# Ledger of designs, part 60: VH-VL binders against q9nrl2r1430to1533

Target 1, 104 residues: q9nrl2r1430to1533
Amino acid sequence: GGVHELSAFEQLVVELVRHDDSWPFLKLVSKIQVPDYYDIIKKPIALNIIREKVNKCEYKLASEFIDDIELMFSNCFEYNPRNTSEAKAGTRLQAFFHIQAQKL
Key: E = the ipSAE of ESMFold2; O = the ipSAE of OpenDDE; V2 = 0.75 times the mean of E and O plus 0.25 times the DockQ between their complexes.

## First folded at step 3 (VH-VL)

Design j42 (framework fv_nezutatug)
Fold by ESMFold2-Fast, scan of step 3:
Structure j42 (fold): chain C 104 residues (1-104), chain A 122 residues (1-122), chain B 107 residues (1-107)
Amino acid sequence: as target 1 above (104 residues)
Amino acid sequence: QVQLQESGPGLVKPSQTLSLTCTVSGGSISRGYSWHWIRQHPGKGLEWIGSIYYSGRTDYNPSLKSLVTISADTSKNQFSLKLSSVTAADTAVYYCARGPYRLEWHYGMDVWGQGTTVTVSS
Amino acid sequence: DIQMTQSPSSVSASVGDRVTITCKASQSISSWVAWYQQKPGKAPEPLIYAASSLQSGVPSRFSGSGSGTDFTLTISSLQPEDFATYYCQQANSFPLTFGQGTKLEIK
């Protein structure tokens, strides 16, 4: 809640978007590009959706924001084999997120 | 700077298998892009043949049915097209192209090879 | 399959002209259209994606618009290097399909 909390969420999302390993997470997975994704992943999410929710003040608690970010990483690891570029990027970006989330 | 280059035979006999390879430089085919084959018949428009994703999953144009196979060799940074039982109707310029990145809200092919001409004739 | 129909099939224009070409999908494709420019003997070059987004490096005189079934590519002030064939492509569903092309010729 409040101005400080909303500012912190926006700052963190910007940091994630600017990170070199954000590429698998910028936008929702395309049904054209990955037709079976939505058969496997029941709660799809991406950084552009999270950023939109932050900008519209839809997160009432820091835990709700953190849950959406963690869902994004969980989806990545569920869908992508561990040796893929996506999973490796996700592992590095999640570690970065955990360090930055300590500020929340 | 990602570049794509097609290679393969310029002439193929009817009933044989056409085999083309696309060599990718300046980027890895293991990254989260889709990789496509498109052809253009003489004096006609563009026809999408199929694609392979970073994961090895493939999608094919149903009009080509069981005749098409696309595969990738990540160690050589190449992906390839096999089109079996070719006829004169398969005479075309064949292009390879890089498709949209998985989590970008854009559609279309942003990098294309120069094209390779294939003639099916005795 | 989604059929993409372009009009006109050819257009003659002069440098400095405003040129518009249209593309119609046989069913709704939301905003998922891309546009390409092809010069004789060369591969298609991407111009527009998602109906209205410019590809990196494409001059601002090119613009795209539309949603649903009707899409337009506009060149606001034609330059000599713009004489080419233009193709639309739907990216809403497989198989991916292209329009038949519009030839832009010097008047």
Scores: ipSAE 0.000, ipTM 0.548, lowest interface PAE 15.4, mean pLDDT 85
Fold by OpenDDE, second read of step 4:
Structure j42 (fold): chain C 104 residues (1-104), chain A 122 residues (1-122), chain B 107 residues (1-107)
Amino acid sequence: as target 1 above (104 residues)
Amino acid sequence: QVQLQESGPGLVKPSQTLSLTCTVSGGSISRGYSWHWIRQHPGKGLEWIGSIYYSGRTDYNPSLKSLVTISADTSKNQFSLKLSSVTAADTAVYYCARGPYRLEWHYGMDVWGQGTTVTVSS
Amino acid sequence: DIQMTQSPSSVSASVGDRVTITCKASQSISSWVAWYQQKPGKAPEPLIYAASSLQSGVPSRFSGSGSGTDFTLTISSLQPEDFATYYCQQANSFPLTFGQGTKLEIK
């Protein structure tokens, strides 16, 4: 592709970020807002971090990219009960991602 | 696209251990999913055997728990089923499948292998 | 264990017909129900998840509804390729359990 064309990873990240259910995932969880988060989640990650890795071409395989995205979701589901807004959003966003990831 | 493929011997003698492997292609065994074994006895319905997660955690059908072991090798992008002390009742088509990270999280098993027939016979 | 009871066990229908299959859970399972289609000699294919959400690529003539204990799969206008066996599955709790299946046959 051209210089101004987004890679498949870039495009997917854009789509994830633009999704209505991306709000729990845009940035790392604030320790101030959620004091015990990092006691539970040992490998924190967020879409902004993943985007940076994409921009830096750190993903050599689609599987690596997918693994980080899935880590992001698994963190959400580990910390949040399923009836929370975050978990519900995560569920929907993950479903979206799983569909989109098939195109990678 | 992600595909699953079962492999292993199609014939097992009674009292022996049935061993199958599911190979994942077009994607990886990632923590966003659960990985399942399901079987279907000839002319019968579907029976869940067990599941494994990226963490290594397993869940087993209580009816089979004492006889079932599921393991995974993420480096090979495979997960396996071992069923010990098989009998004719274990004759079935065995499927591996992919599901959500937590099964109670809405969507069901969205990718299935083609299935492999295992016959228990002397 | 949660039992999933499908009805009917078999149904004969014609192309163009509206077909409804029911699945009843032995206890409340919220909306944690999936539906699968299985053709002879093939693996089950996912149709519906979360009781009413279509899997990717599934025709819109398929729909799911229900919550709690009573669930339905509906085919609004039966097509030739829809003759198969259908299974419901609960994903509310372990062990995962399936309905006994509904065989949809051509009349």
Scores: ipSAE 0.023, ipTM 0.721, lowest interface PAE 4.3, mean pLDDT 92

Design j43 (framework fv_nezutatug; at its last look DockQ between E and O 0.10; V2 from the best seeds 0.00; counts 0 for: pae E 16.5 > 2, placed apart)
Fold by OpenDDE, look of step 5:
Structure j43 (fold): chain C 104 residues (1-104), chain A 122 residues (1-122), chain B 107 residues (1-107)
Amino acid sequence: as target 1 above (104 residues)
Amino acid sequence: QVQLQESGPGLVKPSQTLSLTCTVSGGSISSGYSWHWIRQHPGKGLEWIGSIYYSGRTDYNPSLKSLVTISADTSKNQFSLKLSSVTAADTAVYYCARGPYRSDWHYYMDVWGQGTTVTVSS
Amino acid sequence: DIQMTQSPSSVSASVGDRVTITCKASQSISSWVAWYQQKPGKAPEPLIYAASSLQSGVPSRFSGSGSGTDFTLTISSLQPEDFATYYCQQANSFPLTFGQGTKLEIK
């Protein structure tokens, strides 16, 4: 490994993960717990996956990183009705992200 | 960096169907976000026509709903607008735009095409 | 439908001036207002979302405020490139609706 300074992408992922409203997004939805999720969501993604992509330097442009984050939120809003805890958490986290993304 | 470009006939005869296409580059219409059509009559303000989402769902302005169809072609990374039975009132600059996906209709447009002028005339 | 009424319809100002544009909603829309800038012959560009959040790349001289039915866009010190038409938009519910616009002209 070695010690290196966090990139802007890494730092933002850390901030997203630490946010109180990150709980719906930390890892992929369980097919066992939500049997129909993957019938509806065709491009699943989560913060742990995005973090891994960042660690592997798979994002060459900030727009690519932002697109994955927006996909993550889109999936949440597509599957969860607006009155659910997941959708409400997602709404707040997305707002936070939009502010933080200005640093990129 | 995502870019949007409108294309289609600049002249349409009354009672015919207006057809426009928005070509998206630098990003995929299947990777999230919301995609919108907005128009601006000469010297006037902006009017939301309708939206299509990355899932393929659509929402339309009720004032135009019976006449409007928005569709997407993911293979071409395009989404389109069809407005039937046009009149002079449909003469406008037509914009396609992108916005974030939201759960509660709180949509705004963060990226716009340059717009294309459509004139309805016999 | 929610109606958005902007005031004034036009305003003349000089470089360096403080300019305020108002948008009134026909019903409460919380903070779900966006602001756009449009220059002649160009597409609108986003300035503000959620009433007070600046879009990325927008100069800090632009600010938004308000909640409920009354919203304002403020330019603290007008620059030459700021002369344009500005639009508010409500994002509280469908159909999405825009204000009629405010044309900011050079005095």
Scores: ipSAE 0.601, ipTM 0.894, lowest interface PAE 0.9, mean pLDDT 94
Fold by ESMFold2-Fast, scan of step 3:
Structure j43 (fold): chain C 104 residues (1-104), chain A 122 residues (1-122), chain B 107 residues (1-107)
Amino acid sequence: as target 1 above (104 residues)
Amino acid sequence: QVQLQESGPGLVKPSQTLSLTCTVSGGSISSGYSWHWIRQHPGKGLEWIGSIYYSGRTDYNPSLKSLVTISADTSKNQFSLKLSSVTAADTAVYYCARGPYRSDWHYYMDVWGQGTTVTVSS
Amino acid sequence: DIQMTQSPSSVSASVGDRVTITCKASQSISSWVAWYQQKPGKAPEPLIYAASSLQSGVPSRFSGSGSGTDFTLTISSLQPEDFATYYCQQANSFPLTFGQGTKLEIK
């Protein structure tokens, strides 16, 4: 993407990080605390990694940025049963993201 | 634009508790940022005291942990420092500052208050 | 605690000079160092974060480099307003720690 899109991606990532339901997504899942996570999830990602990619201008299109955010939610729902606090947080944050992403 | 301003007594007696408040304008302390206290002794370098996050989580410098309390008042958009049992060694300029978002791996301060001078003397 | 050691403690330079300040961490901090400028009677102002990223609004004559334990701040062509004390800070872990400062003085 362009210089204008970089500012929009940064603003959206900051909004996601500040959301009450961002806690499962701020950084990569610890393999020490959750040893089977990396056996199940093949493409791990988190908001800190996505923010670094934004800052390094690695997203050329809004669709690439959106794909990484959606991968993050997909990983959450694949690993966590739907009755968990992680899955519930993911559902609410994903809905918030879909509303904000309409501005991209 | 976000601005921070320190306030509190300029003179504190030894053995008393120092209380300082940082007032934040142009942004919310309930946002994803971390909020820090740093001090600077006369003619010396910078010392990090501690931080508070939007969640209420606090981190303190281990050298000061038993003496320090940091708290937040979201209704006033303020966060505060209390240092108990002060001595002359606590004489310093005290700064409040904003750091990166909650649970970030990398902590640096992008907005600073002007600083307030505190003298500990009888 | 991670100890940050700056070198030199003071440096005298003239307008137009290239000035280099170094900072050494007692253990690896990856690229997570920040640099600050402090003028007398003023609060510190951020210059560099993540070793080499320039803070918005900071002149391009300032640059940072390094990784692991050894870091450098460079001013490519010193200006009169650059005479100040410079601090490095490790941004990796708590407690946050600063170098002792480098005072940049007019020659």
Scores: ipSAE 0.000, ipTM 0.545, lowest interface PAE 16.1, mean pLDDT 85
Fold by ESMFold2, look of step 5:
Structure j43 (fold): chain C 104 residues (1-104), chain A 122 residues (1-122), chain B 107 residues (1-107)
Amino acid sequence: as target 1 above (104 residues)
Amino acid sequence: QVQLQESGPGLVKPSQTLSLTCTVSGGSISSGYSWHWIRQHPGKGLEWIGSIYYSGRTDYNPSLKSLVTISADTSKNQFSLKLSSVTAADTAVYYCARGPYRSDWHYYMDVWGQGTTVTVSS
Amino acid sequence: DIQMTQSPSSVSASVGDRVTITCKASQSISSWVAWYQQKPGKAPEPLIYAASSLQSGVPSRFSGSGSGTDFTLTISSLQPEDFATYYCQQANSFPLTFGQGTKLEIK
């Protein structure tokens, strides 16, 4: 979209990174530390990658940006059982994202 | 643990609108999940009716598209089905179900409600 | 719409038997298949997603395989609680569609 949408994406990514519950999402999951992750998760994504894509203007539509953010949460819920710290953090950060995304 | 429970009338007359609700407990419908209505006709298999997502987007079975509406009420943690102009062919057990949100739109159901029987007869 | 054809319609087997149930799609659906178990008077319960991935809490005697158009659910050693109806579901494209079911009965 336009420069207004790209600035809004940048602002939203900054708010997500700053949130206390962002810790599972900052970087891609380590294949060394979690060897089976990439057997289960076919389209890995993380906040650092999304931020890079915003900075490089790689999102043409707001829906593409939203889809990457939602993919990030969906991956978390697919890999992690719902009672884990990772899944609980994902639930809280996703709720925060939905509130902020209404401003897009 | 997430649980889904259908509610609504068990008997509906032909040409009326069938209205069902699914109440979600132990989780939020605003989470990164997809929410589905599926029905099972007597002595027959399962038929997907449609879905609603956290975003408010809906997808409907084309065979029912002009007759079906799915909506959500986040304040009540519920999503609903309305099916207009019902006939005897709409007699079925109606299920609500949950699946993980998938950006590639390939959906599976990981939690099902208990089902509610709806009979359409005069 | 993608038609899912299950076979057999029913199978009679004994506790301890190995049972296979097949599902054939009318066109290629990659690995976008799920399997469900349904007992009389109960809702379906998830078994398998993405053709071969076991849902959480499902016993390891259940396994799934296949890609393209031909898919198989296998129960390696039947238990008394496995007598039920089994459904496949394609998730390749909307509308989501299910097979007609396979009833697994005790012999």
Scores: ipSAE 0.000, ipTM 0.571, lowest interface PAE 16.5, mean pLDDT 87
OpenDDE, second read of step 4: ipSAE 0.469; ipTM 0.870
ESMFold2 (binder alone), look of step 5: mean pLDDT 92; pTM 0.946

Design j44 (framework fv_nezutatug)
Fold by ESMFold2-Fast, scan of step 3:
Structure j44 (fold): chain C 104 residues (1-104), chain A 122 residues (1-122), chain B 107 residues (1-107)
Amino acid sequence: as target 1 above (104 residues)
Amino acid sequence: QVQLQESGPGLVKPSQTLSLTCTVSGGSISSGYSWHWIRQHPGKGLEWIGSIYYSGRTDYNPSLKSLVTISADTSKNQFSLKLSSVTAADTAVYYCARVPYKLDYYYGMDVWGQGTTVTVSS
Amino acid sequence: DIQMTQSPSSVSASVGDRVTITCKASQSISSWVAWYQQKPGKAPEPLIYAASSLQSGVPSRFSGSGSGTDFTLTISSLQPEDFATYYCQQANSFPLTFGQGTKLEIK
């Protein structure tokens, strides 16, 4: 609940962060830990960046917010092979997001 | 750091429009915050009047019906209250306040102006 | 509209006492509750947000608890500067509403 203008986007981001499958998405991939990530992924994004954009009122439309979340999942599936734990977590979290996004 | 200060007339005649301004200093009217008007009748509790967001969205207390208008002037770092057709029942101390919504919790009204007394009488 | 009812309306206490003020919402409001302290002639000051989180700079003797409809503000060891009126406020839905206030007086 709540009565603040950005409550719906912020509540959804919080639900995504708290989900068991959020671990690949909480913060940007480290170049030290995954050196080739930024050679493959040209528009990196993570839940902490999306949450910051919500807090700064950078999303003018729900579609812009949805696009950033979908970019995050797209990056996951681009970098990680289908049978990895990262890709499986992304698939489940994306399904959860699609259900919750119906409220936007 | 951030301070709010109310200004406006201390005395308003019945049936006229009350106009109050809240000046924000030490910070700006920016995203991540809503800006509120609250009043307190003599010897009574607090009554929420309405709010405005950085986007320009407003929310008003339905008990004030169509009598209230809140607006913001970001170039002057101010937001204002207009209450039309005032009566003696509108005599109160009027406060402006800020509410942050940066996180997933309600932060309450974290900064308040000192209040300005408005008396409605002939 | 969501009605917030505080009890007691007034309480007399001595320095060092534990004081408890309760607030009841007419419908469930989760944790969308804040508490304020107001001294005579002054603006309200924030004490608690999100039902149980202490505002920066507020002494640790203040605490909040509750969820749903029933909320409590506790002062664990009353100090002379704590004699004031206390208000709860809900933000679950518009209009935002305050409790009627609880006046904390010297015994």
Scores: ipSAE 0.000, ipTM 0.570, lowest interface PAE 15.8, mean pLDDT 86

Design j45 (framework fv_nezutatug)
Fold by ESMFold2-Fast, scan of step 3:
Structure j45 (fold): chain C 104 residues (1-104), chain A 122 residues (1-122), chain B 107 residues (1-107)
Amino acid sequence: as target 1 above (104 residues)
Amino acid sequence: QVQLQESGPGLVKPSQTLSLTCTVSGGSISSGYSWHWIRQHPGKGLEWIGSIYYSGRTDYNPSLKSLVTISADTSKNQFSLKLSSVTAADTAVYYCARGSWRLEYQYAFDIWGQGTTVTVSS
Amino acid sequence: DIQMTQSPSSVSASVGDRVTITCKASQSISSWVAWYQQKPGKAPEPLIYAASSLQSGVPSRFSGSGSGTDFTLTISSLQPEDFATYYCQQANSFPLTFGQGTKLEIK
C-alpha cells in the first residue's frame, strides 16, 4: 500500500481507458467536430476528467464516482442515435463497467 | 491482524482541547484505507466525527465545523483527533475505526478500537 | 444530511425467532448501507456491508437486503449471543450517518 498504491477507482478508470470501446469517451467532445453537442448535453464529462478527479481525491464516495461514469454513458445515449458506432461502443463499455464494478 | 487502540485523557475541562490518538498495529496507515473517529454519547447513538485518508485528505462532520482537526503521523503509525472548545456535550465514548477504500466496502468500518471514555467536567 | 431511521426502536424476542430490523434513508443511498452489532460496554462489530454482503466471520443466520431508501437486516434463527443493539449506517453522502439503533431484548 502507501502513497503509490493504485486506488480501486484508478484501477477501474485504467481498465476503461484500455478497453477497445473507450475511443468515444477518452476526452471531451470537440465543438468543432460536433457543433450541436453542447446545445444538447448540459453536463459534459469524459474519462480524462474523471481520471483527474480520481487523482485529486475528489470522489469522497463510490456513488459519486459511479454517478460520473453513468453520466458519461447517459450523455452518449442521449446525443447519439442507437445505430451509431458511438452508441454501440457505449453499450459495450457500459456492460464492461457494470461487470468490473461488481467484482470490486 | 490489524488492531486499533485509542489513548488520551479520560477527563477534560470545559473550553479546553480534547486530544486523542489511535495507534494502528499489524498494518500501515499509509495503506489505501481511510481512518475515522466516531463517538457515542450516553443514551445516544453513533456520531461520525471525521476521517483521514492515506493521501492526507481529511473530511469532517459539518456539525463539528472548525472545532475538529484530524492528523496522521506515519512514522509512528498513528492518527489523532483534536476537538477544540469542549463542553459537557462532548462527553462520550470515542472510537477509532478503519474504513475500506475498496468499492464494495466504501466507508463500512471493518475494524474498530475498543473505545475510550472522555468526560468533560470541571 | 441523510437521516437514517430504524424500526422498531426496541424488540423483544425468543431464541429461535426470526427477527427483522428495518432502516429507512431520507433520500436514495443506492446499496451503500452497513449494519453493526453492539453489546453493552463493547465497540460495534461489523455484520453487513454494501446492503447485502456478509462480513467475514459473521454467522450465516444474519442477512441484509434492500436498495434505494429501504433496507432490512434479518436474523433467521435468534441465538442467545444475538441480544444486542443493532445500527445501520449510510455511506452514500458525507457526513456519514447512523440510525438511532434497535435494541434486541430477551422476551
Scores: ipSAE 0.000, ipTM 0.565, lowest interface PAE 15.4, mean pLDDT 85
Fold by OpenDDE, second read of step 4:
Structure j45 (fold): chain C 104 residues (1-104), chain A 122 residues (1-122), chain B 107 residues (1-107)
Amino acid sequence: as target 1 above (104 residues)
Amino acid sequence: QVQLQESGPGLVKPSQTLSLTCTVSGGSISSGYSWHWIRQHPGKGLEWIGSIYYSGRTDYNPSLKSLVTISADTSKNQFSLKLSSVTAADTAVYYCARGSWRLEYQYAFDIWGQGTTVTVSS
Amino acid sequence: DIQMTQSPSSVSASVGDRVTITCKASQSISSWVAWYQQKPGKAPEPLIYAASSLQSGVPSRFSGSGSGTDFTLTISSLQPEDFATYYCQQANSFPLTFGQGTKLEIK
């Protein structure tokens, strides 16, 4: 295939994925590892899902893209106590995202 | 922009159930925020009543003597407060508010309704 | 429950004054403090999150500081529109709790 320039959404997702604090968000939470996760979180989402949506051009507005990213963080903060590694990572990644999102 | 509006009866008799609804516009209550009820007794400070999340989970202030129930109707983009067995102590301005996970800060209230006055009186 | 104790309960000041409001938590709450401004007959409006982060649209004369148990809201140069009641709120633990408020009045 040809080389294509990444869209702003694609680029931001790449940056999020590459961030050191992305590990809680790379893929959906495992039901095996966290048996009660899906009893609590009703709209699960992860960076791989968001990436797929970007690839499929499902986001028509930046706000839609941002909403999914923020949902991802919201899920993390709803489920994880603040003192957890996941929540701490999420806090830092979200801060990073907010800075990068200014470019959208 | 997201707006919140409280609605419900402004007068409730003692021992009855206070029922309020918060209607959210300009955004979905299922978007990953938290949704809260906060009240302010006349001349007093602010008291957090409880919260509901888009998942349906709720948190309540354990200090409240009356039974509190917070529910959400996603189809109407509303969430509600029921406070049973009210007394004069429950007379207050009741606010609904949004708590933002999205502002790098949890459990802070970034958007408030105008508030609705509820008086408990016979 | 975490108690948030504000001081002073009321303060009189003049336009141009530097005003400092403090909030002390009964236990450490890291930086999970929000500050709100409330004018009569209105809902509170957020000023500062996470102890020191100004909300969008909030004038730069407002600032917040502190961590652990001691927090401060500062208005560097008081403006007429700043006369109101201010509340701190801890967002560290449930139940969420507010300070009793500080009424900033015109001298």
Scores: ipSAE 0.028, ipTM 0.707, lowest interface PAE 3.5, mean pLDDT 91

Design j46 (framework fv_nezutatug)
Fold by ESMFold2-Fast, scan of step 3:
Structure j46 (fold): chain C 104 residues (1-104), chain A 122 residues (1-122), chain B 107 residues (1-107)
Amino acid sequence: as target 1 above (104 residues)
Amino acid sequence: QVQLQESGPGLVKPSQTLSLTCTVSGGSISSGYSWHWIRQHPGKGLEWIGSIYYSGRTDYNPSLKSLVTISADTSKNQFSLKLSSVTAADTAVYYCARGHFRIGYHSYFDYWGQGTTVTVSS
Amino acid sequence: DIQMTQSPSSVSASVGDRVTITCKASQSISSWVAWYQQKPGKAPEPLIYAASSLQSGVPSRFSGSGSGTDFTLTISSLQPEDFATYYCQQANSFPLTFGQGTKLEIK
């Protein structure tokens, strides 16, 4: 069901993008600058890709949207050692997401 | 072939700032690797000081309590360490090193400089 | 910080011997361990990364194994040039930390 769910997903993505800790997640990691990223991360994703999927009504269920956001965080924690600025940002943003996702 | 070379003063007085530079050849510091400072005390202990990434972001060992600054000059293909308020405990051999596979395999150091000896003494 | 503890602190061996050095992490680090060889007056040189991957140019007599908290470096048949100090390093968490080193001496 696209219409009402799209509005909620769009609002949540906008909240994530505006969050101070969104900086590691805004765009896909550069293939040119970090080619080894794509050898390890088999399903790359970022907030700009998720937002495009929301705008194109590609999420039919809230679980599909939540799965893509969780994949984004999982990729971050696999890629980045614990206690890096990226991993800390990911931990805080994921906690924020979990609170906001309860409103879906 | 990638090479790293440390440079800086061998003797620093207590309370002064230690400044070291690493010059990289055979590869670009903006190429997607991480660039690190590691020291080795006379008692053989290796201690990671900090790193700067291809993106310009830095990470520091919390034990150094904001006394450390690492910066990069991409036009000269160099990165530098400043350690403020030094004491005799900062006497060590200082190495610069490249972190390879930081992305997928986390940081291991595939190229090291030869090391520069720094003595903190009055 | 993750503490890396090596054993033994020193080992005496003969050319042709099989030597095993162990490294224990204070908490799980998955496979994010590297091993280095250091000769007197020289910088450390990489041997193994990601617990078991051999660095390019390193002789095949060197191997690494382990996951979680317990890791080993094995030299299957010691050569004269292998007498050195060996260090493990974890890359799972910042700050990056090293073991105290294992000195390999001729018997």
Scores: ipSAE 0.006, ipTM 0.643, lowest interface PAE 10.2, mean pLDDT 87

Design j5 (framework fv_nezutatug)
Fold by ESMFold2-Fast, scan of step 3:
Structure j5 (fold): chain C 104 residues (1-104), chain A 122 residues (1-122), chain B 107 residues (1-107)
Amino acid sequence: as target 1 above (104 residues)
Amino acid sequence: QVQLQESGPGLVKPSQTLSLTCTVSGGSISTGYSWHWIRQHPGKGLEWIGSIYYSGRTDYNPSLKSLVTISADTSKNQFSLKLSSVTAADTAVYYCARGPYRLSYHYGMDVWGQGTTVTVSS
Amino acid sequence: DIQMTQSPSSVSASVGDRVTITCKASQSISSWVAWYQQKPGKAPEPLIYAASSLQSGVPSRFSGSGSGTDFTLTISSLQPEDFATYYCQQANSFPLTFGQGTKLEIK
């Protein structure tokens, strides 16, 4: 198909935002509160930025949307090791995303 | 699997500087985690000495601030403790530990070294 | 500095018992308490963080509760490997401080 599914992307982002495990991902990490984050993470992203991109029709392909969500999870696992609450939340939310993304 | 191992002298003379090193394997000290030194006096509880972050920021226990220096050597994946002007009261088991990063600084330490015994005597 | 006071200082119990250890902070620390188990000659092992969150790999018989100044560690059905010294730690502010420890011994 030649037209991306904007309403499907919006619905998926809304479901991610409402998920109990979304708290580490809602907004960008503050460089004032966590100054070393941006030394480690070179391509920061968060759900509020992804949602803005969806609303502005910036994703031309489902793969571009999926890549941004996966970058968000990749950043989480790069900065936050496996035994942290952030990493555990990320693992559960990523599994939820993979189920939902099958609809795309 | 991240592992920490302390090393240093078992005996130090009063008034000298105690130097201990923590070697980290299975993970990098250049991550968002904090890296801590904790000690345990014979028959007593645990005392936090201080910590260092990837950024080079250090935090020290105010009771030890004038005596303690923590540093990191990223090329060797190690962080070290120097405690100056030691006395018999500094006799303890010294542990290094991985602690939380800034977004989760309210959590505890999740990985500990086995500990190294330091005796201060003449 | 925030003082952490544990009660009791020691407790004797039998396998299968329910054991409760308490920890009191000298000022409010929200939910920012961690609990550790230390066996003789070994380093402390993490059990609980953020008052009630169980560390990965820790048996479900361990649980934590509390907020503000009063915190509790509970072992619901004591096992032989649980005889150890337990420490609470506040993670609310620097310097980080620990309780004096509670020694759990065989009755």
Scores: ipSAE 0.000, ipTM 0.551, lowest interface PAE 15.8, mean pLDDT 85

